# Designs tried in a protein design chat: VHH binders against GDSL esterase/lipase 6 (GLIP6). Part 32

Target 1, 339 residues: GDSL esterase/lipase 6 (GLIP6), of Arabidopsis thaliana (Mouse-ear cress) (q9c996)
Amino acid sequence: KSSSTVPAIFTFGDSIFDAGNNHYNKNCTAQADFPPYGSSFFHRPTGRFTNGRTVADFISEFVGLPLQKPFLELQIQILNGTSNFSNGINFASAGSGLLLDTNKFMGVTPIQTQLQQFQTLVEQNLIEKSIIQESLFLLETGSNDIFNYFLPFRAPTLSPDAYVNAMLDQVNKTIDQIYKLGARRIAFFSLGPVGCVPARAMLPNAPTNKCFGKMNVMAKMYNKRLEDIVNIIPTKYPGAIAVFGAVYGITHRFQTYPARYGFSDVSNACCGNGTLGGLMQCGREGYKICNNPNEFLFWDFYHPTEHTYRLMSKALWNGNKNHIRPFNLMALATNKITF
Short names: E, the ipSAE of ESMFold2; O, the ipSAE of OpenDDE; V2, 0.75 times the mean of E and O plus 0.25 times the DockQ between their complexes.

## First folded at step 18 (VHH; framework vhh_6qgx_2)

Design z04 (from x02 with A98R; at its last look DockQ between E and O 0.86; V2 from the best seeds 0.74)
Fold by ESMFold2, look of step 18:
Structure z04 (fold): chain B 339 residues (1-339), chain A 126 residues (1-126)
Amino acid sequence: as target 1 above (339 residues)
Amino acid sequence: QVQLVESGGGLVQAGGSLRLSCAASGFTFSSYYMAWFRRAPGKEREFVAAITSSGGDTFYTDSVRGRFTISRDHAKNTVSLQMNSLRPEDTAVYYCARKEPGWSFLLSTPYAYDYWGQGTRVTVSA
């Protein structure tokens, strides 16, 4: 790897990134630490919510760094005196969101706690500050907040607009916190079309023959305002540079031109059961699995396949401004800022 | 063998109260989420209430929130539904069901529950 490549990647968010944190959290009920998760690449469960590698894994490979370990695994290694933080850390927790109450009863690690975990390492001098300033920060979260707005057992207290603004307040706090801890190279990815996930089949008023439009309207509202926040980072935070990963548009392209990307199915889960494969988690008693996950956009009731993640990651890594802007991850990760 | 047995149904006047009980046996009760669903005449099963394995969190469909209370007793392996301020629209067969802990969106779908009681009928007259 070149001397201009970022030395580490620090990853925050939810299941799109989670490399196994939930497995090490005994209180968490959102798990993927059982077969057939991981079967297409690792040939064993790792706690990743897909059949193979996530976006964080592919970006690590493109940078030339080892695949990330989850923070909770490394925390155990610190207690045993066998720790290595030099290549970065993955704090992401599947099911977590921007709002503190999002899936709280599931025992997920919310973004606020993920940030505290990072802060503690910095304050204890377990991560060198000069490394932090040169490292890549990957963030993506909010799908769980948006999906949960439509759950039938939730009592809506905020309008969609106010709810999205509350989510964005936490985005602003997150960026402020990591900047104060030394972050300078920030990649914040938009939500995908969360209204298209197979699990929508269990929501009231959600169609199963098309994506749930009301949910996608909220996701797009969040995404547009997120982009505005990301665009002002260089002016609001001296020395910081940031990119907005347009995951919504990237994913929509896969749905629009499925054959181009090797997909024969962009609606159903490869692994699951019931309508859209969206009524049962992959690997639970009675599940069904497709013959070839590479032909499916979705792996399970909520999450993309490894193949989809690979395509997303390539688009974010070296894509044009339609995919990621104002420049791509390769540019962000391979150039150093001199102060 | 897993068994869920509901009791406490009956005929009640609007504004009245009933307490449903579900006796659980044949499994580690404290390891499972428990829920009540109901089926009105000519309708599909619909979610009423759920409670986490510890009893620390409870969830309700909008139409019963504030009127119904789900609870569980780990010593007696029972889950209960206290139904107050009953309305004619609450008329249904009420079913007790169990599921493994998991994702939040699975709480309200009948498909996610692997064992069901036989049901107990509640009739609320005007």
Scores: ipSAE 0.643, ipTM 0.848, lowest interface PAE 1.6, mean pLDDT 92
Fold by OpenDDE, look of step 18:
Structure z04 (fold): chain B 339 residues (1-339), chain A 126 residues (1-126)
Amino acid sequence: as target 1 above (339 residues)
Amino acid sequence: QVQLVESGGGLVQAGGSLRLSCAASGFTFSSYYMAWFRRAPGKEREFVAAITSSGGDTFYTDSVRGRFTISRDHAKNTVSLQMNSLRPEDTAVYYCARKEPGWSFLLSTPYAYDYWGQGTRVTVSA
């Protein structure tokens, strides 16, 4: 542990961060705990929805901390009296969203429950308050909410504006809750271009030769308002500092200048089948896999490759205001804030 | 051996009703999602409805929502599609299909289904 960085990382959100919580949830059908997931780094599936490390993992490495274990794994250890939370906890759940109903039938852990899990640990005095106040809080969620809005078999729901408002209401509640629990260093990441995921091939009105523009418009709408919320955190919550990770812009640049980042394919999933590789989950019967995942932006029907996550994480760690603002994760983690 | 056998198809007048049934055998029925697809003449196979393993959640394509109801009977290992207010555009061969539980957005793609019935023909006259 570097004395110059945060003592721990607490992570909330969806598959961008999930370190394998869903694996330990027997009722959850959103799983990546089978080959070839995790093949590039872990050499085994861990429940991460990529071929290797997630953004949360890379940030842990950059900070100089061991990778955080998923909460549900730690929960088992707590019961056995062998738990260690010294480096933080990953509460993220793939498939989850800001809205409670998002993929509810799949048994994912919504952010509300993730937060409750954290709160319970705090209330039980299992995490020192001093550690919490100095720790980094990473949050990223909402893509599943946005994508689900466009599913053709969904029941009628709110208008786009009302829907996004509901998402943002939960964002505000989330920030309020973690602040009350002692969070002071907060990083909230925006959505990527959700309309560009290979899974869009399943949507009847989505193009396959370009990104689904309508979906990206909605993502951008959310991101804009999210940034506004993040920007007021220091004012609204005394002692807290916060950064907005501009994941959309980062990913968009990968798509615009693929060769610059080592990509040869920024449209198709490396692992899957059907149109764009997005009609079948990686690892399921009949799936195909690319020869070199590092050349692909997307690993499976929905999620980026480790290479993508690595590039994204680097941009967020030491990037400029185009990548993350008002300062970067390095600054946030080391208390060397430069505006 | 996994088998799915559809029944209940036939000729019906517009505005009429029909109930399709799919009998499943050769696997643990309660462990799988079930769905109905249809293929109209000259068109591609399209998603109609799906139901989760427990039957707790159902999904419908927009064109059939409010008119069609998918259900399942675990005791009989059957999936049913109640079709009301039928329209000529509902004319198709209807297929029952099995899917492993998983992501919602995969429900509408035939690729996600590993076993199919032979289909039952539904004809709706004007």
Scores: ipSAE 0.753, ipTM 0.874, lowest interface PAE 0.6, mean pLDDT 94
ESMFold2 (binder alone), look of step 18: mean pLDDT 89; pTM 0.915

Design z05 (from x02 with S108N; at its last look DockQ between E and O 0.94; V2 from the best seeds 0.74)
Fold by OpenDDE, look of step 18:
Structure z05 (fold): chain B 339 residues (1-339), chain A 126 residues (1-126)
Amino acid sequence: as target 1 above (339 residues)
Amino acid sequence: QVQLVESGGGLVQAGGSLRLSCAASGFTFSSYYMAWFRRAPGKEREFVAAITSSGGDTFYTDSVRGRFTISRDHAKNTVSLQMNSLRPEDTAVYYCAAKEPGWSFLLNTPYAYDYWGQGTRVTVSA
């Protein structure tokens, strides 16, 4: 472990980070623990909703830490007295959101529960406080909340603005909670262009020849306000520093200049079936898979490929203010902060 | 052999009610989401309603919300659609369908369903 980097990474959120928590949840129907998930790197499915590593994984590698295990795996180990989470813990759950009701029926672990899991460990003195204070906290969630807002079988109860407000209320609660538990280095990532996911083909009012603009507008609305929240963290929470990862802009550039990033297809899922490859989950009966996942922005009906995640992670790690602000993850992790 | 057999269709006047039933066999009924789809003349098959494996959650297309109720009986391996306040635009062949549990956004796509019934015709007169 380099003395110049964080001792651990704690990760919260959804499928961008999920290291396989859902796999260990028997009641969860949102699963990626079957082939060909994980085929490109792990050579087996781990519950990650991509063909290889997630953003959380790459960041771990960049920091020089082993990959974090999912909490639910560690929980089993704790019970057996064999737990090792010195490098941090991944609490993320694919399909989860900021709102409790988001994909609740699928048995996903909402961020509230993720945070409670972390809190319990802290209260039980299973994690040293000094480690927590020096550790990196990664947060990314909300895409499922946004996408679900546009589901045709959902009765909208809130206006878009009110809905986003509810999301952001949870963001504030989340930040407050992790700070109280000792978090001081915080990275919060924005949503990507959710309206561009292949799964939009399932939405009657969504175009298939372009991104769903209305959905992206809502994502942008959330992102803007999220950035405002992140920017005030050092003022609101003494001793804490925070960065906003501009994932939307990063992904948008992939879509705008695909050839620059090695993409030949930024619309269709590499693995799936139907329109845009978005009508069937990867690995299910009848699925099709592309020859080269590295040429695709999307792996399955909703999630990026490892290649996409790698590019995103690099941009966030050592990128400029267009990618991440007010400084990058490298700076956050090494205390070499240059404004 | 997997079978889904719909019943209960017929002619009804606008404002009337019908109860559709689907009897399932040949698969583990309790493990599947069940749904109703419909196809009107000259239109594509569209999602009407769905119910989770446990029956704990139900989903409806906007046009039928408040009028239609989907339910299931595990003891009988049946799924039902109570249709109230029927309208001429509800005229269609209604299909029962089954799919494995999964993502919410897959509920309204016919492509995601593994098993289908033959359909039952519902005609609503003005």
Scores: ipSAE 0.729, ipTM 0.869, lowest interface PAE 0.7, mean pLDDT 94
Fold by ESMFold2, look of step 18:
Structure z05 (fold): chain B 339 residues (1-339), chain A 126 residues (1-126)
Amino acid sequence: as target 1 above (339 residues)
Amino acid sequence: QVQLVESGGGLVQAGGSLRLSCAASGFTFSSYYMAWFRRAPGKEREFVAAITSSGGDTFYTDSVRGRFTISRDHAKNTVSLQMNSLRPEDTAVYYCAAKEPGWSFLLNTPYAYDYWGQGTRVTVSA
């Protein structure tokens, strides 16, 4: 508060951030609250969709704050009279997206509901307003929307361009909503190359010897337009500052120079089974697991390893304009902006 | 102990209809997603249709959408596939399968299904 570092982090989006919300959601069928999830750092399942920490966890560490609690855990604590919002809240839900229909039957918490959860806390004065205006807001979402566009059992009703525009409409609404609720320091991360996840092996017409190019074209289309939206934030929203995290390029570099980043495998899941390790969720009967997750870009059929998240987070925290722009997350979190 | 028993297969002329049924026993039927897969001669099993445990959502491969309807009856522990406007390309052995709920893309892969029936033959003549 009296320091130049943000007092709290409020986090919205999907599995790159989810700290365990799905575990506490009785309606959700997308779960990672069983072994071997969480084996590397926590040494127990936490509901995180990786072997250790997520990007949200690493950013919390870099800022100097405790690891974030999922909102649904805090909601239980409110019922028990022990809630504490002073260092921020994680609303992210793995499998969620920008469009309401994305994985709705799985019971995930879509971005619209995540925003409503935050709004309710603000309107009830459960978060001090001075904290909100000084705090960091982290957003990343859209990978699930784009992956699901290519599922063979849900016919698309929109062209790729129109679908991306519908996603971006929700991005605009999201930024408007959090600004009205007090957000002033906004970090919005792009999608990674979703066409490279091992689970693409389940998609008809997706290649397994290379990434699914059509899916990555759609992700890049979204990312380019997202950056335009983020660049306008300081003009459109007085007093707000924002950064665009170029996660696509960051992750692509890991694939291009794997040995430089300690990877021996950038295509297969460490934990899973079948083609690319992408045909079975990690931890289900019959799964196989690699000897060293730190050598793998992907942990399971859909999600990066902790090691990948660590590398990604370092690039976002103190990287140059190729990684995050117009300045890095360290500058945003400390208000020490250098161009 | 777990059994999935398909019935209703047979020979039908192109343009005709068949209704497949799958009787389930030995597990908590209402907790499982149910699906139909098919295997044409010389091919691997392919996804046809799935229905969630509640019956609230249904899913179809593109080649059967609008022609096939999956449904379930919790009182009888059965899942059905109504197959209309049949084509010679629909000729296959049809398998009933069951899985626990999970990620959306797991509906599409035989690898994710815990229980399988022996199959029922469907032959669609020109």
Scores: ipSAE 0.610, ipTM 0.821, lowest interface PAE 1.6, mean pLDDT 92
ESMFold2 (binder alone), look of step 18: mean pLDDT 87; pTM 0.896

Design z06 (from x02 with Y111W; at its last look DockQ between E and O 0.90; V2 from the best seeds 0.79)
Fold by ESMFold2, look of step 18:
Structure z06 (fold): chain B 339 residues (1-339), chain A 126 residues (1-126)
Amino acid sequence: as target 1 above (339 residues)
Amino acid sequence: QVQLVESGGGLVQAGGSLRLSCAASGFTFSSYYMAWFRRAPGKEREFVAAITSSGGDTFYTDSVRGRFTISRDHAKNTVSLQMNSLRPEDTAVYYCAAKEPGWSFLLSTPWAYDYWGQGTRVTVSA
């Protein structure tokens, strides 16, 4: 194929991508459709779990495509005859995970349902098949699965190793499903250090003066095996190419050298209350908010700021092999691969 | 005016049972998650059990799972905690609490609860 840029982006996963799906899901209790969410760019709530743009938004901008609409908004538009899928679709749901039971009682849209939503559109011929094969597929999920392992009201029946293996089984199924539906350009991002989120302050056995090491060990185990799975994609799936986004290392560098990246605080939530700002959701009565979200790694008790997402996205887009491999997202999206 | 009123506490021998009840008024009971927390002397409040607004999901801390059962009655606006196989370490003041639905990790966090009862004392003797 020519050196043209991808025509569309299809996005699956959780809150680093969710553009408002939870808002359109009446049964979902995980919401960010109220102030001060969205205050730094959109100047209104959009259902994004940050103060501005997500990683999916920045990647759309870098590719030169409009910001993605959430699938549930587009589903309403299909019924009214006003939808357009030519730029791609965002299926991501904040709070969702790889395992079906992850946050199920919150009414999130799990990855299995996100895949079904995409499959239905393909089977109904609502997306041109030629567009699918040339489009970029973005995936990131698993932080909610790992955080939930440590909740005091969970009774996990699996060891940490077995739990991570169950997560990776779903990763394999996800890749197989999108390939069968036409995916050929695949970007799968690793987890960040989820043991560092301010909400860990709610976990009775988690330290608050440092990151929760046991949680980050599980994240690293998942990330290592995820990279192995991504590396095999070109040989296991004829015609497919894939990149592994090393988000853990990218985020660790922000924490190690905060001043270089404009951070004055890499531990506390800008918006929240209590220990680490991690005991209250941003926007609930009594919340506190920092003066400058651009100086904070975390926006709320669980999610990065727009500034952090911008830095992550730039590193994934045009970074070196420490950030994303075997080549960067710009090369994947433009078919201009530089060794 | 919001009120949560606990009842059913008392003295019981180890291995025995008690049933706590919490009567709710002044808010839309069916829209709230309900929980029980407890505080032993000299300790902070700790999570015991929670139930979703629909009653479809229940949650328990490890030390009480299989022994305690939370339930709710929308007709009477009450939440109950059936406590079986009681142990001396279950000795505490038990508090009823209510919160709006939200993130899963908020279920066990006292900060997340909007309304609290006055508490009922449970004493379990060897």
Scores: ipSAE 0.721, ipTM 0.874, lowest interface PAE 1.3, mean pLDDT 92
Fold by OpenDDE, look of step 18:
Structure z06 (fold): chain B 339 residues (1-339), chain A 126 residues (1-126)
Amino acid sequence: as target 1 above (339 residues)
Amino acid sequence: QVQLVESGGGLVQAGGSLRLSCAASGFTFSSYYMAWFRRAPGKEREFVAAITSSGGDTFYTDSVRGRFTISRDHAKNTVSLQMNSLRPEDTAVYYCAAKEPGWSFLLSTPWAYDYWGQGTRVTVSA
């Protein structure tokens, strides 16, 4: 058993991290708990919105910890007195965002609720404070907020700038809350190029021959300001250290140099149907699936393949300042920080 | 057999009102999202409005927001579209559609809908 560099990982956010929380939520319509999801690694669907492991899973492996269970699964175990979450907890929910209203009607667990779930465990003394202080906190969310901004049937909303401000307000609240609960090692990941997801084919004004530029501009706007927030964490929160994962740049390189990363298709979903494979969810009646998911950047209409996640995770784990800054996840996890 | 039957279409003057109705049968109505689409002459089918299974949430295309109201009656297995302040550009064949609950971005995608009505024609004169 390789000694873990950190005792645990606590994960918050959306589908990039979701380990199957939505599966345990009967009221949630955002599900990936049916084939062929999870087919490449788990050989069964687990509720992960990819063909295998997520970024959270890979990071767990890199750290040397077992995969974190979804909180909602653990909650059941807690009630039965059989809970084991010594390696951390995954609170992420696919479809969720920073804003409470993001996909609310779908029954997703917003980040506010995720944080409350964590807080409750802490208050109940179910997690040792010493463990929390030494653990990694992984956060990634906001893509659904951005994507939803461009939905043709969206209610009247804020300007792009005001909307992003609202997102960032929640980011600040999130950081404040986890810090107060004992978080000291924080990794916040940026958004990828949301405008490039196959699901953009559902948007009347979005191009299908290229990424939706307007959406990516908004994502970049958020990412820039997110980085600023992350950079001041050590100053604002004594004892805390933080890194910004530059997921946008990482993904952009996959798109620019697909052959370098083993991709043959960086536009279409491997699993789905319709234009870009983005008009139908994977696994639904009538879906099509590619022969080799490893050649595709996108697994389904919105989410990357395991291969993509693997590459992303590696870049974040031991990458340079172009991938993650001011230091990488390995440094964050081992306290070997080199600026 | 699944059936969606639209009614209520007709000729109306600009500024007038119409109420479309869709009667559903042959499937568990209460489990489905319901929507209205329309196709104008020479144009593609476009999303108009949708309502969730419970009726708790409604969605509208921008051009009809504030003028159109989608509702559903579970007891009657019907979905309705109240159209007020009609404009010539609202002229189209209106279709009722049903889909299983899912992602929000699928709501405006005809491809995502499992069942369709035959349509009812709405003509708005200037």
Scores: ipSAE 0.775, ipTM 0.888, lowest interface PAE 0.6, mean pLDDT 94
ESMFold2 (binder alone), look of step 18: mean pLDDT 89; pTM 0.907

## First folded at step 19 (VHH; framework vhh_6qgx_2)

Design ctl (from x02 with W103S F105S; at its last look DockQ between E and O 0.05; V2 from the best seeds 0.00; counts 0 for: pae O 9.9 > 2, placed apart)
Fold by OpenDDE, look of step 19:
Structure ctl (fold): chain B 339 residues (1-339), chain A 126 residues (1-126)
Amino acid sequence: as target 1 above (339 residues)
Amino acid sequence: QVQLVESGGGLVQAGGSLRLSCAASGFTFSSYYMAWFRRAPGKEREFVAAITSSGGDTFYTDSVRGRFTISRDHAKNTVSLQMNSLRPEDTAVYYCAAKEPGSSSLLSTPYAYDYWGQGTRVTVSA
């Protein structure tokens, strides 16, 4: 366990990082708070959209911190005067995106609201400034935005370029906001190959024998520009350092060389039903579950298994420039940055 | 104008059968997932069955599995629900619904569906 150099982790984003915020939102329909979610590690559902720990969870373990609680859980505790969030807070919400309208009907907490929640805590002096400045900020979002762009009957009003621009505008706003609030150690994670999720089986024009290439092209477009934004953070925001997690490339390697990583199936969801396991959410009536989740890249119709997350986290923690750049999370967390 | 018109409801004795039909118009039927929901007196609307656009996959709530069969006819733009071995607890207003493909929403969630019928009443007597 590397000596924890960071006092806390603050996490923003979507279902990739959600630690159970949606569970505490009664109006939210994007839920993973039922079996068999969380079965592999927690042995109960926590609202995480995987069979166990997320990348955020693993990073917490790597830095030697307890797992962060979801903000909505802590909010209840704050009201009761019993809140403890010394190790940081998870603000992520499954189904959310960079765009405010992304899955709005599902009652998800958009990133704008997540940021406001954080801001409120800072303004209320519930989090010490010194802690914030030394803490890790983890951000991953945008996959729902990209996926939703390809929904057939809701013709996007924007071109792909304009749409990605809108996404990136929010990225810039997000960085600006968290920096103003004291963020100095920032990790932005790219999108994975969204076109390869089992849920693509719901799309009439998406292939089921291969990844949806058009969707991946759009994801790559976003990722490329995201990296550019991340690279200029130290220049644009004095005192801030930032890394770009190349999640797409890492995931692509899993798909290309599955045996190297212990995968026997990199296409189908371990838990779900229908084509690719992508037509029914895990845990819902009629779902099927694989015998060994560790052999599957995807847990459910949209999300990786804990095993996948573990491999991903290791690659991001101590990986080279192919996995994360300009330095890795370990360096970001320990200030041992060798340029 | 989009229309979903249910038919086939009525009074039936326990153990009996009914076949519900839903006629769809005003949208590209073949592109939509179709489903049946029901609402019993004093209860919330609940998912019964769904069928994918192609008809290749069907989904059922546990309580009706093995008894109910959802099917669709693309030529007639209809979706049907064959209900066998009916029980008093199956008494409800049954609604036909249409869902856009590609949505990551759960098939069992009413908000996922774009269009709804007016419903047809099914009463199963003991």
Scores: ipSAE 0.009, ipTM 0.288, lowest interface PAE 9.9, mean pLDDT 91
Fold by ESMFold2, look of step 19:
Structure ctl (fold): chain B 339 residues (1-339), chain A 126 residues (1-126)
Amino acid sequence: as target 1 above (339 residues)
Amino acid sequence: QVQLVESGGGLVQAGGSLRLSCAASGFTFSSYYMAWFRRAPGKEREFVAAITSSGGDTFYTDSVRGRFTISRDHAKNTVSLQMNSLRPEDTAVYYCAAKEPGSSSLLSTPYAYDYWGQGTRVTVSA
């Protein structure tokens, strides 16, 4: 017997969620609002950094809600008096991170600004507070911070440990802020193995015949402490429940057992050019594209294909404790939580 | 049509200074990120410095940080590299390059740059 399903989803983070916010941000130079992005599902660019739907899109479908609109599109609709927040909002910005400096020169919307955007809507009474308390909050961020630590034109002032600690300080602040604004159902996803993205070919110290181990060590350091933070949410924040999405392990299975998941290539970008397809963004002059994106783990130099996102989203939605814990998104979203 | 023309190279003693200039024509200069790369004999091009289209952000490889300064002049359509405290290991052919804006990881990748100059030679004597 089914129970009440969450009325809305509020989404924060980066490109695994971004539904087109960067497109509506004239200050942002990180864009995917041109062909062939979106070609496998939407048959037009939407500003999503993949060939079809993102994780946020699949979760919306599994919940039974319309695909999310990006906040910046809805902001335009507010000015025209036509906005509707009843299904939730997607604040995510591709390229953004936990640290303010991460891709700042590209004009991305950092997590701090995404939180301010949500706070403003709550303070203006544009979202019913009862809706917020019953809604699902989706968060994933940090991949861009860790990738940028290894860029040759950066001079890291912090050790890897201190850098990850600074990221986790912002995670704690993020959870504090959304809780104060009414969040009670929180899903926070770990990073995938960021050292495996095709764009690592841009890094002169990164191997191209295997994943960049130093980068994945930092991702695992972050993920372990993130899980600790998520596990204490019900104790630290009365009335809140939370799940940790173990995206690292989910993605590692795709790489370990590619044929089982329909992959013939788990290393190269389907769309791009140069080493691993990782040296050119998809859709720029001279790009190459694979015959079947469904056989590739990666769509472009940074991002999974729609097929990979579908598999990842299914594992998070109804997977066992190896994939998401202490229970899955279906349990969280349908109020069918067994303890 | 597109031209990037470097000037200002030459022979300089270690500890000295040199200013490179790159004159740009044939494209909308103010819309492009500009960069300097260098190639020592027998080596691949390596990233030296980059500057955003607005000029608001600059980036440097570790070995030149604090010694080199990249700047741009939209009125003259030029990008410059002020090189101070020069060392023999700075000896190279220096190339000016231009790219459309993109992710931060593309700043140091030569393959991502749309236009290249022919280079100007810098020799730093011990």
Scores: ipSAE 0.177, ipTM 0.656, lowest interface PAE 6.3, mean pLDDT 90
ESMFold2 (binder alone), look of step 19: mean pLDDT 88; pTM 0.899

